VH-VL binders against o04291r164to392. Designs and how they scored, part 7

Target 1, 229 residues: o04291r164to392
Amino acid sequence: DANNPAGLLSIAEEALAEFLSKATGTAVDWVQMIGMKPGPDSIGIVAISRNCSGIAARACGLVSLEPMKVAEILKDRPSWLRDCRSVDTLSVIPAGNGGTIELIYTQMYAPTTLAAARDFWTLRYSTCLEDGSYVVCERSLTSATGGPTGPPSSNFVRAEMKPSGFLIRPCDGGGSILHIVDHVDLDAWSVPEVMRPLYESSKILAQKMTVAALRHVRQIAQETSGEVQ

## First folded at step 9 (VH-VL)

Design f1
Fold by ESMFold2, look of step 12:
Structure f1 (fold): chain C 229 residues (1-229), chain A 120 residues (1-120), chain B 113 residues (1-113)
Amino acid sequence: as target 1 above (229 residues)
Amino acid sequence: QVQLVQSGAEVKKPGASVKVSCKGSGYTFTSYYMYWVRQAPGQGLEWIGYINPNSGGTTYNQKFKDRATMTVDKSISTAYMELSRLRSDDTAVYYCARSGSQKPHYMDVWGQGTLVTVSS
Amino acid sequence: DIVMTQSPDSLAVSLGERATINCKSSQSVLYSSNNKNYLTWYQQKPGQPPKLLIYWASTRESGVPDRFSGSGSGTDFTLTISSLQAEDVAVYHCQQYYNLPLTFGQGTKLEIK
């Protein structure tokens, strides 16, 4: 039964496995983004998808904040994602292993008046891994996955989030290594041809969402180091 | 003036089915969850399920999943709840209600209720 | 399932006096990440359907008199009517919407003494 905590946990664990295979593996054909370079002085390593369903972006970088603080900041999507109109947590389910499952409704602003804004109905799973890493992963709930039915989308086009999220590894000297994966299908075929690049470009996704998240948490880390003056 | 108007009282025998209707007016019917809740005589409220009127997607209280069927006809802004294999302890007032403006699972407008009596 | 328990089952209060109704959940309905209590109060007058009074534990619905207030957090919640009016004779229900199934308290009947 999809309302059963065990059924929701099964969906959550599958999303986690898929997310990890993208974050630290080759489940997506990743191509390093032009103009981004690795190194201790860079914001991080950024890659975009090639030849996958939907569009995807990945980033990896260092952040001088503890894992739980990074997770707290990035879970507050409206604070850093310019196009995010609202995030509403409709249900909260304890996972029984110290983790938490949220059922989330997200609305986005439309970048143009010629296409309807997108919304999302998702399961978000937060848990601590055996190696001490903290993870926040998220995926859409659909009739195919099961789970409680989401809110009406009469003024929005329901988009799909494929397993996405944050993997946050603590560093020995303090701070964290942050891995971000964004993987979405924005239903680009439902918009006029002139608008489709905004909805099917993994480079635009990386710039507007994945890089923005990494830049935001790094900026807060620098502001925190300045607070102790 | 948001309004939910339900069908009239029903008397049924054990083993029969009942289908209660709920017509919404004064708002965009497809923009809000619709809930079904019942109240047995002298008892508290019991949630049956909810439906997304735009997609027709449903979520049921597990207690009712095998016997309850919720549907909508969005062309006439009307929701339905059918309960099958009725028992005497299904005697209750059945309410429809819509979600609040924030889309959490609380109910801001309720129908007048439909009394369903099940007796041998 | 989250069990909602109200106390008392019934009470009688003189006009103009304070009425207090309690609701306890079997587990916390406070979500720390958004700092919200997923709790609602309804008023059900004799022969009428429930009417929304308070959501998020303490936010009054539009048109609800300010003599009604909600308080509490986590597992323990209170509905207070600061100066009882004759029209407040009703059964009051709490409801959690933290997770499914949605569950209600058994109700508290409020009468005028």
Scores: ipSAE 0.749, ipTM 0.892, lowest interface PAE 1.3, mean pLDDT 90
Fold by ESMFold2, fold request of step 10:
Structure f1 (fold): chain C 229 residues (1-229), chain A 120 residues (1-120), chain B 113 residues (1-113)
Amino acid sequence: as target 1 above (229 residues)
Amino acid sequence: QVQLVQSGAEVKKPGASVKVSCKGSGYTFTSYYMYWVRQAPGQGLEWIGYINPNSGGTTYNQKFKDRATMTVDKSISTAYMELSRLRSDDTAVYYCARSGSQKPHYMDVWGQGTLVTVSS
Amino acid sequence: DIVMTQSPDSLAVSLGERATINCKSSQSVLYSSNNKNYLTWYQQKPGQPPKLLIYWASTRESGVPDRFSGSGSGTDFTLTISSLQAEDVAVYHCQQYYNLPLTFGQGTKLEIK
């Protein structure tokens, strides 16, 4: 039932479970990016996928902001994702227990004029976990998942977001541990061969999205700390 | 100029089916959701469902999911809504409507309406 | 399902006077994360289809006269016509698009005294 709130919650909970298995487990074959720990001021630990469907990246780092503030910043995708053209929340469903489900249409800029820009139709689920962590996870809705039909994409190539998101754990003494997973299939085979590395590289995904998100939140935290002197 | 032009009025007997057409012009047909909404005489508006004309994917109001079928023919920029197993309380004006471009589910252009009368 | 309830069912207002139509939702249609109210107003003149008037509760559609304004937030919304014109005789509908199913108020008939 596409209109059924229980059906949407089922999709959301499955996305959450798969996201967590990637963020804190081995559901993806992770390879740590060497050289991403540049001395005492490193942003955190970054890994990229090997031998998975699509491309994926993961990061983990410390942020001197409380979990809800981190979530608020990262949910505003245009503020930190350079290639994000627009984000439109088409539906909002309360999930009970204080959780929220959003149905989201996202358009991206194309990095080349030789291929159509990508767009996404996703479900995003935000909730508190029993251990006090806050989570924001997201995955594409397709005919296979069920759920409401997304907007037409006649001028875009509909890309797929596999379960992805942010896990934000509060630290004793303040601040948060932030785990990020980005997992997408950008349909690389729909572009000319010379352009495919832009669409199939986990390293480029990590640089453009995963590391960018972590860097952005840490920069905001640094600016906040500097204000009090 | 953006227009939605619907098929003419129909009179049906209980148990029959009706298929209403809606032809879009003045815009890219496959770039916008198409909605179907009805209005019984003297009553308010009731959402039936919507279709993505590009993919053919549909989403129905639960009330209608077992009797309504929405389709499109992209080659002639036309959407269809078929309602089966008609009964007297299906007598209404049936509207097609278009979404605002990629915007949330509000409807910026409406067809003129098609009166469907169900009587013995 | 989110139930939309309009009041009054009908009203009569003198030309040039203020008309006020209310719409209440059974649950909030404000999304705090984007600070938007998922509510539209439509105008339906006699024998015509509905016409989009206001979206996001307060944003006027292009070509809609300045005398029409929308206000409110959360569960309580108001359509105001600051100076009624003869051409404003219509049924006015509110609609939520916060979630599915999409639902409409029952309509408010506006007449001239």
Scores: ipSAE 0.749, ipTM 0.892, lowest interface PAE 1.3, mean pLDDT 90
Fold by ESMFold2, fold request of step 10:
Structure f1 (fold): chain C 229 residues (1-229), chain A 120 residues (1-120), chain B 113 residues (1-113)
Amino acid sequence: as target 1 above (229 residues)
Amino acid sequence: QVQLVQSGAEVKKPGASVKVSCKGSGYTFTSYYMYWVRQAPGQGLEWIGYINPNSGGTTYNQKFKDRATMTVDKSISTAYMELSRLRSDDTAVYYCARSGSQKPHYMDVWGQGTLVTVSS
Amino acid sequence: DIVMTQSPDSLAVSLGERATINCKSSQSVLYSSNNKNYLTWYQQKPGQPPKLLIYWASTRESGVPDRFSGSGSGTDFTLTISSLQAEDVAVYHCQQYYNLPLTFGQGTKLEIK
């Protein structure tokens, strides 16, 4: 039922719960990446999945920006995700709790001409938690979840985004703690065997997406702190 | 070159069903949403639903969801909309239309329309 | 449901003069995150199907003459024909695509005075 905001909110809140269990808990078996250690000049802590469905990466770091500013930057996916070709918001639904639900179509560039590029049809839920944290979580819509049918993918392989997103916690004294989770299934079965490592590596996911996002917001924070306009 | 050609006018009695066809040509049929919209005589436009011709997935306006059925036959690049349990206020011109180039829900090409008359 | 209301219901304008058609939505169709207004204008000439004129409130579809322009934001939108031509006699419809169900204004009939 495409006109049912309560049904979409139910999907959104289930995605939020699952995302939070990954971001701050052990719902995924996280393995910390070598060389990413805490410290004053560290970008943050980065981990990748072991033994989970699909591939996943997580990062946690400090950013000298307010939570909503961080969210605004990260929601603009083409600005920081090199492989992102386009992001189109097809529908916007107020959640009634102050949050917002978006239905989003995303196209990615392919790393090779031997396999089709991936696209995504997702629900993205943005809301503020009671503790002042801001959350942007996202998951694919499928026939199993319900919701409006997504656009055709004639030259793309429809990939799956499992509950993923950004948890942005305000810090005492200013700035934010940013938690990022990326969890996807890129349908590696649809590519030739020699190309599958590009589509199954949680380390590549971390480098291309999770770390890139954290680095991008930290770079903007430093430029803003320099007070250049 | 892009064209949507619909089936001819129909006259039906209340309680019957009608099935309108829409054949697409000059483009890749399975790459665009197909929409169905109707216009009662002297009135505005009313959205019925849309279909993803590649997957067959549908999304209906709740007003029509229990009476309208949208399908496609990819092999002949043709979409169908069937409206059941017809009543006099279903008299309208029924249009098919396809999506815009940027993939939001606006319609860049329309069929010529199919007049369906429901009379007692 | 977002209700779209057009004004006037009909309008008569002399050839070469400016025609202005208004469309108002019951809810904002501007999404602040992408700064886009989810609003489209269609032209429907007598005996013909609708034809896309303008999308995103102000972007002309390819092949649409420069005399057609769209403006406005949020809940209030305007279609302007800067110099009316004989072939512009039509019913004009606005449509929102901010969310489902997709909804149209009731139409504005434009005639030559």
Scores: ipSAE 0.735, ipTM 0.885, lowest interface PAE 1.3, mean pLDDT 90
Fold by ESMFold2 at other seeds, look of step 12:
Structure f1 (fold): chain C 229 residues (1-229), chain A 120 residues (1-120), chain B 113 residues (1-113)
Amino acid sequence: as target 1 above (229 residues)
Amino acid sequence: QVQLVQSGAEVKKPGASVKVSCKGSGYTFTSYYMYWVRQAPGQGLEWIGYINPNSGGTTYNQKFKDRATMTVDKSISTAYMELSRLRSDDTAVYYCARSGSQKPHYMDVWGQGTLVTVSS
Amino acid sequence: DIVMTQSPDSLAVSLGERATINCKSSQSVLYSSNNKNYLTWYQQKPGQPPKLLIYWASTRESGVPDRFSGSGSGTDFTLTISSLQAEDVAVYHCQQYYNLPLTFGQGTKLEIK
């Protein structure tokens, strides 16, 4: 059942609901990062998780691009995520509501030779909300969730992405408000103790993924508007 | 030098089961999906399912879900497909095939095929 | 399920002439986000398993002669053999891998005229 369009849509809608509860609600105990300040050179509002399963980070900021363009840029993960080695879309399922479901295999570079690099087998759901917001959310597929079996890769540790993604709200007069949530379990217990902070720190996650995404979109917005001149 | 070698032809009665084997060599067996596909005489190809040989996880074509069972034995680099409650229209050549972990579901290496004949 | 329909079911072509085989999918197998067509062509000679010729609709597998080419997008695809050789006598299959279940065309038998 979970391998057919209706079953995959059910997984996708659940992931969307969980993502939104993190992005705009209190599903995670968020702690704002100390040292953030306003201004065009600041990254925006950044928070990290406290006392949650895995590690999580979120960011919120203004970007001077339309929602669909922001989504297009951020779906191309290798273009902005330094540690992302590859993203392969293995299957594409049109959702009956006009959205799109992708089954994605992602490989990451390892920050150290002392532990195997991580990979992910995920469902990514892209859709437009009734209020005109665009959402791209993603979560791992496992035997517990159902869905098609992911690729074998003996050189990687299969990590878990908990419902994550971005919510892009249009602004009057142009531009967007971008909300980003990253929530992962990188299997830190499979890593030597001295290296574990690289795999269990929400602050490192925020710096390497969440902040990087927001900076990248803002840079492209400046370049396309001539503001980087 | 990548090779998939399948078990020999079989003749079965309706209602019986058949188990076809597929031994992989010349590559890391647990790093590639294994697919099963069949071809009835004079007919096209029909996908049965695939298995992740590392985890043992399976994905079946809905048509075969209740009758097909795919397994692996990693220690001898061998995949198996068992089809139960055989009918005469299960007469076909059964193929195993492989695809890489970073490739979509198209098959780059195929076994030689195993003819299964179901007759009274 | 995505139904793959090939035409013709069989054709005969003189040595050295061009052979054209068509494949149509019941829905698009082009994903606009990556601009890729999830379509593969296989060659199956008599008594042999299928052999991969072309993937992503137009990319030749290593070792496949230049006379084989794939074209088309979305729902309509073509396999072309520019100058038929004797060893090209086979059944040709298209396959989509856009989503599950994986499905194949019924095959096109190519003969020497």
Scores: ipSAE 0.736, ipTM 0.889, lowest interface PAE 1.5, mean pLDDT 90

Design f1
Fold by ESMFold2 at other seeds, fold request of step 10:
Parts: sequence; C-alpha cells; structure tokens
Structure f1 (fold): chain C 229 residues (1-229), chain A 120 residues (1-120), chain B 113 residues (1-113)
Amino acid sequence: as target 1 above (229 residues)
Amino acid sequence: QVQLVQSGAEVKKPGASVKVSCKGSGYTFTSYYMYWVRQAPGQGLEWIGYINPNSGGTTYNQKFKDRATMTVDKSISTAYMELSRLRSDDTAVYYCARSGSQKPHYMDVWGQGTLVTVSS
Amino acid sequence: DIVMTQSPDSLAVSLGERATINCKSSQSVLYSSNNKNYLTWYQQKPGQPPKLLIYWASTRESGVPDRFSGSGSGTDFTLTISSLQAEDVAVYHCQQYYNLPLTFGQGTKLEIK
C-alpha cells in the first residue's frame, strides 16, 4: 500500500535512482549551455535537455560549504527561488535507512496575470549514500505513483516534477561538489501561445531555477568566509 | 461566514450502510481538503480520511479503507462519506471538517456532527 | 502510528485559577528542518463539535482568548488556561499531524470546582 511507510520508501528509492541517472549519467540528452565560461569566477558547468519529456536542466559546481549545510540552504526553497510563493511540509516520515521522506506542497507565483500560477505536490527524500554523499531528491506524487492525495489546486495548475534534486559530495579539505537536476512539466498547453516559451524552455528553467540555486549557495559560502565578526 | 452543515441523525441495523452529507458554504469549496472524523459515545476522536474536493482524490485511514467511501458533488458544494457493513461499534457522531492546501493537516472549521446509531 | 496520550483524564479547577493539560506523543512531532511541532489543540464544549484553539503547538487561532497558551516540544506538550472562565468547561483534545494516520489524544475533561 503506497500510503504506508514501506510504499512511500519504494517511491523515494525509485526517484533517487532516476535522479542519479540524470545527475551523473546520460538518462537525459544533455547539451552544455552556450556561454558558460570556465575560470575562477564561473559558477560551474550547466547543461539543458534536448529531446526529453518536459524540460530539464543540470548544473555542477564547487561550493565552499559542507554537504549538510548546502542541503539545509537548498531545502528552504523560498529563500533562493524568487518565483516560489510558499513551501509547506505536510507530512514527515522517517525512512528505515536513516533518511527522511517529506510530503510537500509548493506554490509558485505566475510570471503574468494571463496564466494561472503553478503548484506542486511532491515527495522529497533526503539520505546519505554509502560513499558519503548527501542527496535530496524530489518527485511529484500523482494517482499513477500512489501515495496520499495532494491539496486542491482550484486556482493553480498542478505541475509535475519528474525526479529532480541535489547530489552533494564532500571534498577533501572541505567544501562540496554540488550536482543539481531540475526536471519539470509545467503544462505549457494550458497557457496562451504567446506565453508558452516561459513554460517550455529548458534554458529559461536553467536560468531561473538551476543556476539560481547554485549561485545562491555559492554566494552564501562567500559571505560566510568574508565575515570578520 | 464559513459553515459546514451535515445531514440528520441516522439509525441503522448491523450490516447496512450509511451515507452522511456535508454542505460547505461561505468559501470556495474546491480549495480546501475535507476531512471525516468520528467520535464514539464517551470516547475520543478518530480520523477516517480526507478528500481533495477539486480532483476527487482520497486518502483513508487503513482501519476504514475497505468500508469507507468519500465522494464530493462540486455542483452543490457537498461532500459525502459512506460507511458499509456497519457494526454496533460504529455507533458514533460523524464530523466533517475542512483545512486548506496551504495549511498542514489540522482542521479549522467543523460541521455540527451526525449521530449514527447501529442497533438491532 | 503515533499514539497521543493526555493527562489527566479529567480535572476540576476553581474559577480564575490556572488549568494545565498535558499531551505526550509516542514519537517526536518536531521536524528539525523547519523547527515546527506538528501539534494542535481543540476545545469541545458540551454538545458541540471541536473548535481549533492552537496549532504548531503554541500559535493561537484567530479569536481565541489570550488566556489559552500552548507550550512544549518534541514529545511533551502543555495547554494552559491562565485564568479559568465558566465558558471554558469542555473536553480538550490534542492532535498530531506529523504523519498519517492523523491521531488524537483521548481527551481531557475540564470542570469548575
């Protein structure tokens, strides 16, 4: 039964496997984003999807914070995602392996009054891998996946998050390597044709979400190391 | 003025079914979860399940999953809970209650309750 | 399932005095990531449905008198009525919403001495 902890853990572990295949593998046909310059001021490597369902973006970069601190910052979605109106954790389930499952309702601002804002009903799974990496992965719960039914969306369009998240690997000497995958279906066909590029572009997704997340955590790391008091 | 108004008391025999209604007014019916909770005489509260009135999606307490059915009729802003194969220990007051998608699973408005008595 | 246990089962308190009702959960209902306790208190007056008093363990619902307060964290929670009024005669229930199934304490009956 998908409403019990064992059923939710199965959904979580499948989401983790799919996320890792995107983050470190070729499950998505990744194309490196043009204009990402290597160097001391670069944020990292950014790629966008070609020929996949929905839209997807990936980033990889170095951050001078420990993995658990990076996860803490990025879990607080309203602090870094400007279009995020609210995040509510409705349920918390301990996983039998020491990880944590959250059932989360997220509301987004619309970029214009001409289309309804999007919301998400997701399972978010946080755990440590055996290699010492910390992961936070997330996916929508739907009637197809099972699990508890999500909140009403009468004034929102329920969007789909496909397995997405953060893989945070510790570095020798401190800091972390951060991998980010965002993979969503924003239901672009529910908006007027002139607005669809905002909802169908993997480049816009990368700029507004994936790159924003990496920049945010890197900026906090810089501000923390620059503090004298 | 948010209000939940339930159907009247019912007397049933063991083995029968009962269907309790709950009409919401003064708010957007499809924007909030609807919960069903019961209270046996002299006893505490017991959660039965909740429904998303927009999608019709349901989540049940495992204790009731094989006997309870929750539905909605959006056109008249009314939720229903049907309990089948009634036993004498199903005698209780049955409540509907609401909460919203922006709020956790606590209930801010309750119906007046419907007494269901199961006796031979 | 998270079991919620209230104490005492009943108590009698003189008008104007302090009443204290306890609720204990079998597992912590504090989520460290958001630092919130997933606990709610309801008041149920005779012949009436429950009424929301306090959520997140300590936040009063709109229209609830300030003599009602909630405290505690993790597994141990307290509802306090600082100066008991006649209209406070009721059964008080705690409820956790940390995970499913949603569960309630057995209730505490509060009476006037």
Scores: ipSAE 0.746, ipTM 0.889, lowest interface PAE 1.3, mean pLDDT 90
Fold by ESMFold2 at other seeds, look of step 9:
Structure f1 (fold): chain C 229 residues (1-229), chain A 120 residues (1-120), chain B 113 residues (1-113)
Amino acid sequence: as target 1 above (229 residues)
Amino acid sequence: QVQLVQSGAEVKKPGASVKVSCKGSGYTFTSYYMYWVRQAPGQGLEWIGYINPNSGGTTYNQKFKDRATMTVDKSISTAYMELSRLRSDDTAVYYCARSGSQKPHYMDVWGQGTLVTVSS
Amino acid sequence: DIVMTQSPDSLAVSLGERATINCKSSQSVLYSSNNKNYLTWYQQKPGQPPKLLIYWASTRESGVPDRFSGSGSGTDFTLTISSLQAEDVAVYHCQQYYNLPLTFGQGTKLEIK
């Protein structure tokens, strides 16, 4: 069943395939954003979704860190995502291919007192691709997907993360090309209409999550390369 | 104070079923996982499953999936575990337990236990 | 399934002396990404339900005396009672929560010598 390691791996592999089709393909109708650029050098591309389920954002940029280091930094969501209150890994399942499956409970701060904060119950899958790229992808677990039941919380609105994550390709000569996809449904209909733009805007999602992640890892890369010298 | 109070001891014949209740008090019942664990005489502890009392979602130890049914009645802050097709080796003390404050799969409060004896 | 094995099965220790109980898992319960050991210790006095002592391998639950400590990492864990008291007579269980199914050690009975 989906509550056993084989079933969880099936969910993870499907999430990976969907994530990759968004990150490097046309599964989402992407529109590039003019005037929004990550990092001090602005070496990157940001796009947002048009006419898709939920809201989505994508960024791509070069970072002067090895793929595993980039993954380590970005998996620590509270360190770079301002609205992230907590990340708790409740279960860890080794995948048969050397990858790792995590079952994660995440709580977010609310940006306003007029709407309830969101939380997430997700499967996160980390693995190495045949070409040496490293991937970390994540999606919500629901009754539709199967898997272990998530923790109760009556003070949060359970949001949905659609297949999202990081694809980190090593570069010749060092460093990495980082692709980021964030794709969520924040249940905007549960929010007063005056506040809905905060929960329905792919542009706000890009600013608050996708660009923030790329900016964070690039800032760390500059600090470790001796920028203070 | 947080407390879990279980139903009284049961004596059953092989092939029957038993339903154990667990009433929570002193906390928000629907905010914590509820677990069921048993202990046969002179034996260790064995996890049966857990339930999300808010959604009613369940996760079972595969060993018990065909015979155990966990439910909740939120209106009276009570969880239930029913075990069917009882055998003599189901004789055990059955415990309910609540998850820890951070929602991990360790149990910070336990019920007093319900002895279920299965004999012919 | 992760098998939890405790040793010894029983132990007799003089009042005021140190008691040491070991727990070994069949695979690591340390997750390197968060650096946490998914291990819990319970105390079960005669005729009573288990009581939480320690979680995350080394964190004492509120109200647990500081003579109880947990240590170890990965596959090998230890519960130590630094100065045994009469009320510490119990069976002690370890439990992993790294993945499902949740599993317990067989228990270690601690007695006063």
Scores: ipSAE 0.752, ipTM 0.894, lowest interface PAE 1.2, mean pLDDT 90

